# Designs tried in a protein design chat: VHH binders against Acetyl-coenzyme A thioesterase (ACOT12). Part 21

Target 1, 210 residues: Acetyl-coenzyme A thioesterase (ACOT12), of Homo sapiens (Human) (q8wyk0r340to549)
Amino acid sequence: CIHWDISKQASLSDSNVEALKKLAAKRGWEVTSTVEKIKIYTLEEHDVLSVWVEKHVGSPAHLAYRLLSDFTKRPLWDPHFVSCEVIDWVSEDDQLYHITCPILNDDKPKDLVVLVSRRKPLKDGNTYTVAVKSVILPSVPPSPQYIRSEIICAGFLIHAIDSNSCIVSYFNHMSASILPYFAGNLGGWSKSIEETAASCIQFLENPPDD
Short names: E, the ipSAE of ESMFold2; O, the ipSAE of OpenDDE; V2, 0.75 times the mean of E and O plus 0.25 times the DockQ between their complexes.

## First folded at step 16 (VHH; framework vhh_6qgx_2)

Design y1 (from v1 with R101K K102R; at its last look DockQ between E and O 0.01; V2 from the best seeds 0.00; counts 0 for: pae O 13.8 > 2, placed apart)
Fold by OpenDDE, look of step 16:
Parts: sequence; C-alpha cells; structure tokens
Structure y1 (fold): chain B 210 residues (1-210), chain A 124 residues (1-124)
Amino acid sequence: as target 1 above (210 residues)
Amino acid sequence: QVQLVESGGGLVQAGGSLRLSCAASGFTFSSYAMAWFRRAPGKEREFVAAISWRGSSTFYTDSVKGRFTISRDHAKNTVSLQMNSLRPEDTAVYYCAAMTKRSYYRYEEEYDYWGQGTRVTVSA
C-alpha cells in the first residue's frame, strides 16, 4: 500500500492510472462467465486472482465516466459499499475517499482509504479511465470500528461504442486472501460479481437525478 | 426468536397498487439485507427485490422494475414493497427474507430467515 504524499500527488495519481492500464493489458485472461450483457474474465497468478468484468451499457461513455468516477454514488449500485465520503479533493481528477463496507457474518465492517484518479481520453483516444487504489493516509488511520481493507489495483475503463452506448470494463487485482471482502465466499464469487455488474448497468442506464 | 411477519397482501384489480410490509424481530435488523421473493401458483419461488443493510442499494427483477419499490425503516425494523401497476402475473405469495452472510440477492439459498408469506392476487 502506498503512503500518500501530497508533494508527490501527481506522480502517485499517474501511477494509479498506469497500474490499471498495465493490469488491463495483461495476457492470459480467461472467460469464466457469460451472461446477457456481462462477461467475466479471470487471470490467476501466484496468490493473486484478478477479475475483469465487461459490461455492455446503453449510455454515453462520458456519462458513465462521470457517474463511475464519483465514488459518492458507488453505494447506490454496489452492495459492497455502504458509504463513500470524500476525504480530500487532490485535484479536479484525483480524489481521496473513505469507504465503508457492509457487515458480513456479524464481523466488524471493513473500510478503505482509496485514491481515485480519473482521466478523459486523449485527443485521439476513446477510452475513459477511472483508477482506484488504496493509500495510507495519516489523517485517516485505522479505527477499532472497522477492519482496514485494501484495494491493490482496480478501476474502470470505459470505451465508447457509439454516441449512446459504451463498454464498461471493471478490473480488480485481488489477493486470494482478501477476495472474500468482495464476496461471501470464493464459491459464490462469480454470482456476486454478476449481480453487482447488473446493478451497475442499471444504474448507468437509469442515472439518478443530480 | 427470529420473526418476519408480512402484511398488506390482498385482492387488487390489474393496474392497482398494494403496499406490502414486513416486520422483523429477534435479530439485529440493521445488519441484514432484506428482500422480497414470490411464488406464483405452480412456479418456483423467485427473487423480486432486495435492499442493502443500510438501504443505499436496491435490486429488482426485470419484470418489476419501474413498478415496484423496496424500502426499509430502521427505526421500525420494517421492509416494505410498494407495488404499482400490478398485473395478473404478479399474483403470488410474497415472502420477506433476510440475510447477512452474502450479497447474492437473487438467490434464495443465501437468505437466513424467511417470513410465512402474504398472498397477493391481481385480477384481470
């Protein structure tokens, strides 16, 4: 986990984005599930299971980008998020969030401190990026009320198909030990992902009013 | 003792509305996601709607989207299902359910507790 340093915020943010791109560019992804608008890929490496969830979304890419990059809205569609509060606005495209998760099995709820870095496509590009990773923030230390969890590398790549539709790809580089933080258990992992993905699609296609 | 008690069912004409309620007791309500399932005559029980433990997320089966709304009241330990624009195919026994172990809302096996159900009949 990266220690947050405001003096290096630009480098850290760029690194966040590049890490996601690198993850997405990896070879060896295998299709593990295919449903109507959702395809799930997995990449198994040493003690690491990465997931790639591809969603066909009937909304403009730029809208999906706006909605997904605002993590305060994440609890509206992702059942694994109870709250997402902005800790600090680092820049227009970089924000720090405190995330809380629901209680599972009567345990303490988990929380996270994450850097979210969003990037619009380059002049000749068509891909929006929303990168997420945990950071250590001294102003938000672990609390006895929560189990501090970690996102190593995750985020969204959003590709425009046309003016009213896009592909939303979610990536997550997960340690096998922390995978249950995102699912009830490993056996039900794919089903949970499918449900979350479906919810995401619904949210993006039927966005709430601001 | 854990109890989920549904109410609000009845006979309604197509196009009408009903509001189902489920009163929960005997467990920490705020730690559980709540859901509604239904079983139509001659069919298997199916997922209708779910709401996260804090109420920030809701899920619906496709056939009820835009017509049904699930909500919960933490102060009263209740979960409700507002059903609008009812159709004959909505006729079923509606069950309230609670879960805390997983977030697989569509799958009945994930739920820990169940109510006895309330009958909803929608006439043509």
Scores: ipSAE 0.000, ipTM 0.234, lowest interface PAE 13.8, mean pLDDT 90
Fold by ESMFold2, look of step 16:
Parts: sequence; C-alpha cells; structure tokens
Structure y1 (fold): chain B 210 residues (1-210), chain A 124 residues (1-124)
Amino acid sequence: as target 1 above (210 residues)
Amino acid sequence: QVQLVESGGGLVQAGGSLRLSCAASGFTFSSYAMAWFRRAPGKEREFVAAISWRGSSTFYTDSVKGRFTISRDHAKNTVSLQMNSLRPEDTAVYYCAAMTKRSYYRYEEEYDYWGQGTRVTVSA
C-alpha cells in the first residue's frame, strides 16, 4: 500500500491508471459466468484471484464515465458501499475518497482510503478509464470504528460501441490473503457479483438526476 | 437565506489587474468548495478557478493559469480572485459559486449556490 505524497501526485495518479490497464491486458482470463449482458471472468496467478465483470450498457460511454468516476454516487447502486466521501481534490481527474462498507458477520465494518484516477480517451481512442487503489493518508488514519482495508488495483474500463451504448468492464485484483476463502465460496460470490452488475446497468441507464 | 455577493468588477486596460471578492452568508462556509465562473457576451458560462473547502487545493482553467489566483478567508467568509496581466479575452461577467464536497469542480450543475455576477471589461 503506497503512502500518499502530494509532491508525487502526478506520478502516483498515472501509476494508478497504468496498473489497471496492465491488469486488463493480462493473458489467461477465463469466463466463469454468462448471464444476459453480464460476463464474469477470473484470473488466477499464483495465490492471487482477479475478477473482471463485463457489462453491456445502453448508455453513452461519456455518461457512464462521468457517473462511475464519481464515487459519491457509488452507494446508489453498489450495496458493498455505505458511504463514499471526498477527502480532497488532487487534480481535475484525480480525487481522494474515504469509503465505508456495511457490517458483515457481526464484525466491525471496513473502511478504505483510496485514490481515484480517471482518464478520457486519447485522440482517436474509445476507452475511458477509472482506476482505484488504496493509499496511506496521514490526515485520515485508521480509527477504532473500522477495520482499515486495502484495494490493490481496481477500476473500470469503458469502451464506446456507438453514441448510445458502451461496454463497462470492472476489474479487481484481490489480496492474496483472501484467495483460499473465496475459492470455497465462488457460487454465492458469483451471484452477488451478477446482482451488483445488474444494479450498475440499471443505474447507468436510469441515472437519478436525469 | 443563502447569499453570494460579488464585488470588484470594472473597466481596466490590458495588462492591468483587478481583484474580485465574493461575500458568502447563509451556509457553513468551511463545508463548501468555492469557484469562479465567467460568461463572455454571447457565450456559455465557463469555469475559471476553484478552491477546495479546506483551501488546500486550487485549480485553474488553462487560459488563466499563472495570471489568476483564487483564495479564501474563513474568518470573513469570503473568496477572492486576483486577476493579473488581464487580456481583452478576459472580458466577461464573473460569477461566484459554492458547492458541497463533490467530486468534480468543473461541472457547472454541481454547484448549489450562485452569485448574480460582477462585470469585468478589459480594453485593448
């Protein structure tokens, strides 16, 4: 987990985006579930499990990008997020957030401090990027109310198909420490992922502020 | 009642300076990010500068970067825009705006409160 350093903010933000692109470009992704408009892939590397959820969405790519890059809206569709609050602006396209998660199995809820970095396509490109990773931020230290957790590398790649539709791909590189537990519960986990993806599609096609 | 009241506009020659001020009332100033937008005659309103709720971060549109400075004073509940090296292209009505802690400062529709504007005219 990398320490946030304002003097290196541009390189940290670019590294965040590059890590997501590298994850998406890896070989060996295997389809584990296909349900209307939603495909779920996994990639096992040594003791690491990564997930790729591909969603076909009837919404312009630039709108999906705007909605998904704004993590204050994440709780509206993703039940794994209770709150997402902006800690500070880093740049036009890079922000720090504090995220809280719901209580699970009578444990303390988890929280996160993350850098979200977004990028529009380059000229002649069609891919929008929203990258997420945890950082250590001294002004927001761990607190007794939460278990401070970590996102290693996660985010969205959004590919325009035409002016009214796109493919939204969510990626998450999971911590190696949880891999054995999830291997034993993939069936229930897959359905939870499918339901979250369906909620995401509904949100993107019917955004709350018109 | 929320109010944002701009002042400091006027006529200035190219290369000159002006300082705009915006007095805020009716909300908890330290909970809001502040920004300046401008509208040139016949054009849509565009982003000029923003300052985060802590005052820790400032942002500028490219055409004013290095010439304009945004600042805030939490004791007086004011935000200011120091405009140096003014050009005729800076001629516009300048608006003060406030928003809660949202993700992106460039989206005009994210701002909750707006002033009525102060006119700046830069002559050749």
Scores: ipSAE 0.481, ipTM 0.792, lowest interface PAE 2.5, mean pLDDT 87
ESMFold2 (binder alone), look of step 16: mean pLDDT 87; pTM 0.894

Design y2 (from v1 with S57T; at its last look DockQ between E and O 0.01; V2 from the best seeds 0.00; counts 0 for: pae O 12.1 > 2, placed apart)
Fold by OpenDDE, look of step 16:
Structure y2 (fold): chain B 210 residues (1-210), chain A 124 residues (1-124)
Amino acid sequence: as target 1 above (210 residues)
Amino acid sequence: QVQLVESGGGLVQAGGSLRLSCAASGFTFSSYAMAWFRRAPGKEREFVAAISWRGSTTFYTDSVKGRFTISRDHAKNTVSLQMNSLRPEDTAVYYCAAMTRKSYYRYEEEYDYWGQGTRVTVSA
């Protein structure tokens, strides 16, 4: 986990984005599930399972980008999030969030401190990026009320298909210790992912009023 | 004691409307997603509609989209299903269900609590 340093905020944020791009560019992704508008890929590496969830979304890419990059909205559609509050606005495109998760199996709830870095497409590009990773922030130390969890590398790549539709790809470099695991097996895990993805699609296609 | 009590079912002519209600008690309502399922005669129970714990997201089976609307009232601990343009194929016992924050809608095995059901009959 990276220690947050405001003096290096630009480099840290860029690294966040690049990490997601590298993850997405990895070889070996295997299709594990296909249901309607949702396709799930997995990549198994040594002691690491990464997931790639592809969603066909009937919404403009720029809108999806705006909605997904605002993590305060994440609890509206993702059951894995109880709350998500802005800790600090590092820049226009980089924010620090404190996330809390639901209690699982009568344990303490998990929390996270994450850097979210969003990038619009380059001049000739069509891909929006929303990168997420945990950071160590001294102003938000671990609490006895929560189990501090970690996102190593996650985020969204949003590809415009046309003016009213896009592909939203969610990536997550999963370690045994990160994020609420709601299933004890891959099948249950996949179902959970499918449900979350469906919720995401619904949210993006029916955005709430600001 | 956890209770989900459905009401509002009855006999209605095709093209008519009904509003089902489910009153929840015995658990923290705001922590649960709520859903409606239905079981038609001779068929398996199927998903109809669901609403997230915050009420921000709704889900519908394709056959009811545009006709049914699910809503919830946190103040009253109720979830409702407004059913418009009813069809004979909508005839079923409708069940209210609740699940914790782990997934949404179509998997009935994910739901923690169930009501006793209310019968809806749509005549041709």
Scores: ipSAE 0.000, ipTM 0.259, lowest interface PAE 12.1, mean pLDDT 89
Fold by ESMFold2, look of step 16:
Structure y2 (fold): chain B 210 residues (1-210), chain A 124 residues (1-124)
Amino acid sequence: as target 1 above (210 residues)
Amino acid sequence: QVQLVESGGGLVQAGGSLRLSCAASGFTFSSYAMAWFRRAPGKEREFVAAISWRGSTTFYTDSVKGRFTISRDHAKNTVSLQMNSLRPEDTAVYYCAAMTRKSYYRYEEEYDYWGQGTRVTVSA
């Protein structure tokens, strides 16, 4: 987990995006579930489980990008997030958030401090990127109310199909600390991921009014 | 009853300076980020500068970097825009805006409150 350093903001933000693209480009992803509009892949690396959830969404890619890059809206569709609050603006497209999560198999809920970095496609590309990585921020230290947790590398790649549809791919490189308690029931875990992905699709296709 | 009142607009010569001020009331000032937008005749309103709720970080559109400075005064509940080295293309109505701690400062639709604007005219 890297220490936040405002003097290196551009480098840290670009590295955040690069790490997500590198995770997505890895070889060895195996499909574990296919249901209408949703495919789930896993990649095991020395007892670390990475997840890729691919969703077909009837929404323009630029709208999906705008909605998914705004983490204050994440709790509206993702039950794994209780709150997402902006700590500070880093740049036009890079922000620090404090995230709280519900209790799951622990006596205290988990929290996170993350850098979210978003990028529009380059001139010849069709891929939007929303990358998430935990950082250490002295102004938001761990507290006794939460178990400070870590996202190594997570986020969305959003691929335009046509003017009204896109493929949204969510990636998460799981921390080794969380791997043991969910890897033993992949089938049940897969169903929970499918339900979250369906909620994401509904959110993107029916965005809330402001 | 939220109110944002801009002042300090007027006519200035190119290369001159002007200081805009925005008095805020009706909300907890320290909980809001503040920004300036501008609209030149016949153009869409565009982002100029923003300052975070803490006042710790500031952002500027490229055309004003190094010339404009946004600042806020929590004791007076004001946000200011110091405009130096003014150019004729800076001619516009300037709007003060406020938003809660949201993710992105460039989306004008994310701003909760707007002033009526103050006109700045920069003559050659």
Scores: ipSAE 0.507, ipTM 0.794, lowest interface PAE 2.1, mean pLDDT 87
ESMFold2 (binder alone), look of step 16: mean pLDDT 89; pTM 0.913

Design y3 (from v1 with S31D E108P; at its last look DockQ between E and O 0.82; V2 from the best seeds 0.00; counts 0 for: pae E 3.0 > 2)
Fold by OpenDDE, look of step 16:
Structure y3 (fold): chain B 210 residues (1-210), chain A 124 residues (1-124)
Amino acid sequence: as target 1 above (210 residues)
Amino acid sequence: QVQLVESGGGLVQAGGSLRLSCAASGFTFSDYAMAWFRRAPGKEREFVAAISWRGSSTFYTDSVKGRFTISRDHAKNTVSLQMNSLRPEDTAVYYCAAMTRKSYYRYPEEYDYWGQGTRVTVSA
């Protein structure tokens, strides 16, 4: 986990984006499940499990990008998020968030401090990026009320297919501290991912009124 | 009752300076980020500047960078816009706006409260 440094905010934000791109570009992804508009891939590396969830979405890529890059909306479709509050703006496209998670098994709820970095496609490109990683922020230290968790590398790549549809790919360099439901049988884990993905698709195709 | 009241607008010659002020009341000032928008004749409202909740971060539209400075005073519940080296193209009605903890600061639809505006006219 990196220490947040305001003097290096630009480089840290760019690194966040690049880390996600590197994760997505890895070789060795294996199909775990395919169901309707959702495809799940896994990549097993030494002591690391990464997941890739591909979603076919009937919504313009730019809309999906706007919705997914606003993490304040994530609790609306992702049951693993109770709250997501903006701590501060780093730039127009980079934000610091405080995230809280639901209580599981009578434990304390988990929380996270994350940097979210969003990027629109380059000229003539068709891919939007929303990168997420945990940062250490001195102004938001761990609290006894929460178990501080960490996202190593996660985010969304959104590829425009046409004017009204896109592929939304979610990547996560998995940490058991964030998603305890990954422990157990693979079937249940996969089902949980599918349900969250379905919820995401529904959210994007039927966005709430602002 | 929530109120944002702008002041400080007026007529100024090109190259001149103005300081706009916005007085906030009816809500917890520190819970809101503050911004200035402007609407020129025949144009849409556009983002000018924003300042974060604690005042630690400021953001500007490109055309005003180096000329305008946004600041806030928590003790007085005010946000200000120092406008230097004014140009005729800066002529507009300037609006103060407030928003809670949201992801975007450039979009006017994200702001919860608005002032009535103050007119700034820059003559050539």
Scores: ipSAE 0.841, ipTM 0.929, lowest interface PAE 0.6, mean pLDDT 94
Fold by ESMFold2, look of step 16:
Structure y3 (fold): chain B 210 residues (1-210), chain A 124 residues (1-124)
Amino acid sequence: as target 1 above (210 residues)
Amino acid sequence: QVQLVESGGGLVQAGGSLRLSCAASGFTFSDYAMAWFRRAPGKEREFVAAISWRGSSTFYTDSVKGRFTISRDHAKNTVSLQMNSLRPEDTAVYYCAAMTRKSYYRYPEEYDYWGQGTRVTVSA
């Protein structure tokens, strides 16, 4: 987990985006589930599990990008998020968020402080990027109310297919600390991912105004 | 009722300075980001500057960087735009705007409240 340093914001933000792109470009992704419009892949390397959820969405890519890159909208479709508040603007396309999660298994709820970096495609490109990683902010220290948690590398790649449709790929590179929970609850894990992906599709295809 | 009231516009010679002020009422000021937009004759409204709800972050369109400074005063519920080294191309109607804590600050459609505008004319 990196310490946020405003004097190095551009390089930290660019490395956030590059980490997601490198994760997506890795070889060895194996399909583990195919359900209507949703395809789930996993990549196991050493003691780390990465997940790729591919969703076919009947929405223009630029609209999906605007909705998914605005994490204040995340709780509208993702039940794993209770609140997502912008801590501050870093640049036009890079922002710091505080995220809270619901109580699970009667433990304290988890929270996160993350850098979200969003990028439109280059000229003649068709891929939008939304990259997410945790950072350490002294101004938002861990509190007793929450268990401060960490996202190593996660985000969305959004690939335009035509003017009214896109492929939305979600990636998450999980730390070793969470891996035992996934191994012990594989059936529940897969179904939860499929349900969250379906909710995401519904949200993107039926967006709120503005 | 929410009100944003701009003041401080007028005529100024190129190279001069002007300070715009915007008095805000009818909402919890510390919950809102504030911005200035401008519209030159025959053009669309364009982003000038934004300041976050706490005043910790400021952003400017490229043509005004180093010349304009946005600031906010929580005690007076005002946002200001200090405009230095003014140029004739800065001539426009300047609008104060407010929005909740959103991730996109350059787009006029994200802003919930708008002032009536104050005219700034910069003579050659």
Scores: ipSAE 0.346, ipTM 0.677, lowest interface PAE 3.0, mean pLDDT 87
ESMFold2 (binder alone), look of step 16: mean pLDDT 88; pTM 0.901

Design y4 (from v1 with T100P; at its last look DockQ between E and O 0.79; V2 from the best seeds 0.00; counts 0 for: pae E 2.6 > 2)
Fold by OpenDDE, look of step 16:
Structure y4 (fold): chain B 210 residues (1-210), chain A 124 residues (1-124)
Amino acid sequence: as target 1 above (210 residues)
Amino acid sequence: QVQLVESGGGLVQAGGSLRLSCAASGFTFSSYAMAWFRRAPGKEREFVAAISWRGSSTFYTDSVKGRFTISRDHAKNTVSLQMNSLRPEDTAVYYCAAMPRKSYYRYEEEYDYWGQGTRVTVSA
């Protein structure tokens, strides 16, 4: 986990984006499940399990980008998020968030401090990026009320297919500290991912009124 | 009742300076980010500057960078826009706006409260 440094905010934010791109570009992804508009891939590396969830979405890529980059909306479709509050703005496209998670098994709830960095496609490109990673922020230290968790590398790549549809790919360099439901049988794990993905698709195709 | 009241607009010659002020009331000022927008004649309203909740972060549209400075006073519940080196293209009605804890500051639709605006005219 990186220490947040305001003097290096630009480089840290860019690194966040690049880390996600590198994760997505890895070789060895294996199909775990395919169900309707959702495809799940896994990549097993030494002491690391990564997941890739591909979603076919009937919504313009730019809209999906706007919705997914706003993490305050994530609790609306992702049951693993109880709250997501903006800590501060880093730039127009980089934000710091405090996230809380639901209580599981009578434990303390988990929380996270994350940097979210979004990028529009380059000229002639069709891929939007929303990168997420945990940062250490002195102004938001760990609390006895929460178990501080960490996202190493996660985020969304959104590929425009046409004017009204896109592929939303979610990547996560998995940490058991963030998603305890990954413990157990693979079937249950996959089902949980599918349900979250379906919820995401529904959210993007039927966005709430602002 | 929520109110944002702008002041400080007027006529100024190119190269001159103005200081706009916005007085906020009716809501918890410290819980909102504040911003200035402007609408030039015949144009759409555009983002000018924003300041975060605690005032720790400020952002500007490119055309005003180095010339404009946004600040806020929590004690007085005011936000100000110091405008230096004014240009004719800065001529517009300037609006004060308040936004709760939202993710992004440039989106006009994210702002809950708006002032009535104050006119700034910069003559050549």
Scores: ipSAE 0.750, ipTM 0.890, lowest interface PAE 0.7, mean pLDDT 94
Fold by ESMFold2, look of step 16:
Structure y4 (fold): chain B 210 residues (1-210), chain A 124 residues (1-124)
Amino acid sequence: as target 1 above (210 residues)
Amino acid sequence: QVQLVESGGGLVQAGGSLRLSCAASGFTFSSYAMAWFRRAPGKEREFVAAISWRGSSTFYTDSVKGRFTISRDHAKNTVSLQMNSLRPEDTAVYYCAAMPRKSYYRYEEEYDYWGQGTRVTVSA
């Protein structure tokens, strides 16, 4: 896990974005579910399980980008998030968040400290990026109320199709430390992912006014 | 009742300085990020500067970097904008804004509370 250092913020943020692009470009993704607007893929390698959820969304890509990059809105559609609070602004497009998750199996709830880095497409491109990675931030140390957990690499790639629609791809490269948690949910995991993806589509197609 | 009241606007010659102030009431000031936006005649309102709720981070639009300084005073519940080396293109109505929900500082719609504005006119 990377220690946050404001003097290196540009390189850390760019590395966050590049890690997501690298994950998306891997070979060996296997489809595990296909429903009209939602496809789910998995990739197993060594001690890592990665997931890719592809969603066709009737919303402009730039709006989806704005909504998905603002993690304070994540709990409105994603039941895996209890709270998402901005710890600090890093730049116009990079923010540090503290995230709390629901209790599972009578464990303490988990929390995360993450860097969210977003990027609009290059001059002639049509792909938006929202990348998420855990960092170590001394001002927000682990606390006894939570089990400090880690996201190695996760996020969204948002590809514009036309002015009113886009493809949203969510990726999550899970660390070995959280793999047993997800393994305990595998019996219903695909269903939970499909429901979360449907909720995401509804949120993006019917955004709140605030 | 939330209120943001700007003051300190006026007429100033190019190259001069001016200090805007925004008095905040009706909310827990230290929990809110604060910003200044401006609207020049015939233009859309645009971002000028923001300061985080702790005051630890400040951000500026490119055209004002090095000339403007945003600050906040938690004892007085005020946010200020010190404007130096003023130019005619800085002429605008300046608005103080508060972000109760911590989000991206450049999005005008993420600011729920707005002042009425204070006019700044910079003469050639």
Scores: ipSAE 0.437, ipTM 0.760, lowest interface PAE 2.6, mean pLDDT 87
ESMFold2 (binder alone), look of step 16: mean pLDDT 88; pTM 0.910

Design y5 (from v1 with R101K Y107W; at its last look DockQ between E and O 0.01; V2 from the best seeds 0.00; counts 0 for: pae O 11.7 > 2, placed apart)
Fold by ESMFold2, look of step 16:
Structure y5 (fold): chain B 210 residues (1-210), chain A 124 residues (1-124)
Amino acid sequence: as target 1 above (210 residues)
Amino acid sequence: QVQLVESGGGLVQAGGSLRLSCAASGFTFSSYAMAWFRRAPGKEREFVAAISWRGSSTFYTDSVKGRFTISRDHAKNTVSLQMNSLRPEDTAVYYCAAMTKKSYYRWEEEYDYWGQGTRVTVSA
């Protein structure tokens, strides 16, 4: 896990974005589910499982980018997020967030401290990037109320199709500890991902007024 | 009741300096991020500068970088905008704003509380 160092902010932020792009460019992604506007892929490498959820969205790419890069909006559509608060502003396109998740069973809820790095496409490109990874920030140490969790590499690639539609791809690079749950409950896991993706599509196509 | 009161506006010649102040009351000042916005005659309100909750990070619109400095004083519950090398295009009503939800600094709709504004006029 990366220790946050403001003196290397630009390098850490660019590395965050590059890690997501490299994950998306890997070979060997296999389709495991296809439902209407949603396609789910997995990639297993040694002790790592990665997930790619592709969503076809009737919304302009630049609007989807603005909505998805603002993690304070994430709880409006993603039930895995209870709160997302900005810890501090790093740059115009990079921010640190503290995230909390809902209580499951009798376990303590999880929390996260993440760097969110966003990038617009170059003039000749059509891809927006929202990259997310956990960082260690001494001013926000783990606390007894939460299980401090880690996102290794996750985020969105948003590909413009035309002025009113885009493809939103969500990626998450997970650890080997999640693999047994995937193998033992693929149907339930896939359904939960499909429902979250559908909620994302609805949110992007019908953004809140205020 | 939450209240933001700006002061320090006035007339100044181009190249001059002015210091705006915003006194905050009716809430815990340290729990709010603060910003300055401005509205020139006939134009939409635009972002000028923001300062984070603890004062560790500051951000500026490009046209004021290097000339304006935002700061906050937790003991006095004030946020200030030091404006140097003023230009006629800086003429506007300047508004102090406070953000209760921890969100992105640049969008005025994310700010919950606003002062009534203080006029700054920069003469050629």
Scores: ipSAE 0.038, ipTM 0.523, lowest interface PAE 6.5, mean pLDDT 84
Fold by OpenDDE, look of step 16:
Structure y5 (fold): chain B 210 residues (1-210), chain A 124 residues (1-124)
Amino acid sequence: as target 1 above (210 residues)
Amino acid sequence: QVQLVESGGGLVQAGGSLRLSCAASGFTFSSYAMAWFRRAPGKEREFVAAISWRGSSTFYTDSVKGRFTISRDHAKNTVSLQMNSLRPEDTAVYYCAAMTKKSYYRWEEEYDYWGQGTRVTVSA
C-alpha cells in the first residue's frame, strides 16, 4: 500500500491510472461467465485472482464516467459499499475516499482509504479511466471499529461504442485470500459479481437525479 | 416479534393484474429497504423488486420492468407490488423481505426478515 504524499500527488495519481491500464493489458484472461450484458473474465496468477467484468451499458460513456468516478454514488448500486465519503479533493480528477463495507459473518466491517483517479480520453481516444487503489493516509488511521482493507488495483475502463452506449469494464486485482469477503464464499463469487454488474448497468442506464 | 405478512396472491389469467401487499411489524419499518422475491416451481428464489428505505428508489428484475411496480406506505408499514400484464412465467410464491438500508437489494442473503409468501398463479 502506498503512503500518500501530497507533494507527489501527481505521480501517485498517474501511477494509479497506469496500474489499471497495465492490469487491463495483461494476457491470459479467461472467460468464466457470460450472461446477457455481462461477461466475466478471470486471470489467475500466483496467489492472485484478478477479475474483469465487462458490461454493455446503454448510456453515454461520458455519463457513465461521471457516475462511476463519483464514489459517493457507489453505495447506490454496489452492495460491497456501505458508505463512501470524500476525504479530500486532491485535484479535479483525483479524490481520496473513505469507504466502509458491510459486516460479513458478524465480523467487524471493513473500511478502506482509496485514491480515485479519473481520466478522460485523449483527444483521439475513446476510453475513460477511473482508477482506484488504497493509500495510507495518516489523517485517517485504522480504527478499532473497522478492519482496514486494501484495494491493490481496481477501476473502470469505459469505452464509447456510440453516442448512447458504452462498454464498462471493471477490473480488480485481488488476493485469493480475500475473495470470500466480496462474495461471502467462493462458490457464490461469480453470481455476486453478476448481480453487482447488473446493478451497475441499471444504475448507469437509470441514473438518479442529482 | 418481527412479522412480514403477504397477501393478495391468487389465480389470475394471463394479461391480468394482481396487487400484492406485505404488512410489516416488529421492527422500524422506515429503516429498512423492502423487496419482493419469488420462487417458481422447481426454481430458485429470485429477486423481483425492491424499494429503498425512503421509497425514493425502486429496482426491478428485467423480466418485470414496465409491468410491476413496487411501492411502500410508511404510515401503514406496508409494501406493495402491483403486477400488471401477468404472464404464466410469473407464477410463483412471492415473498416479502426486509433489509437494513445499508444492504443491497439483489442479494437474498442480505435480507434480515422474510414473509411466509403468497402464491400467485397465472393461467395461460
Scores: ipSAE 0.000, ipTM 0.272, lowest interface PAE 11.7, mean pLDDT 90
ESMFold2 (binder alone), look of step 16: mean pLDDT 87; pTM 0.904

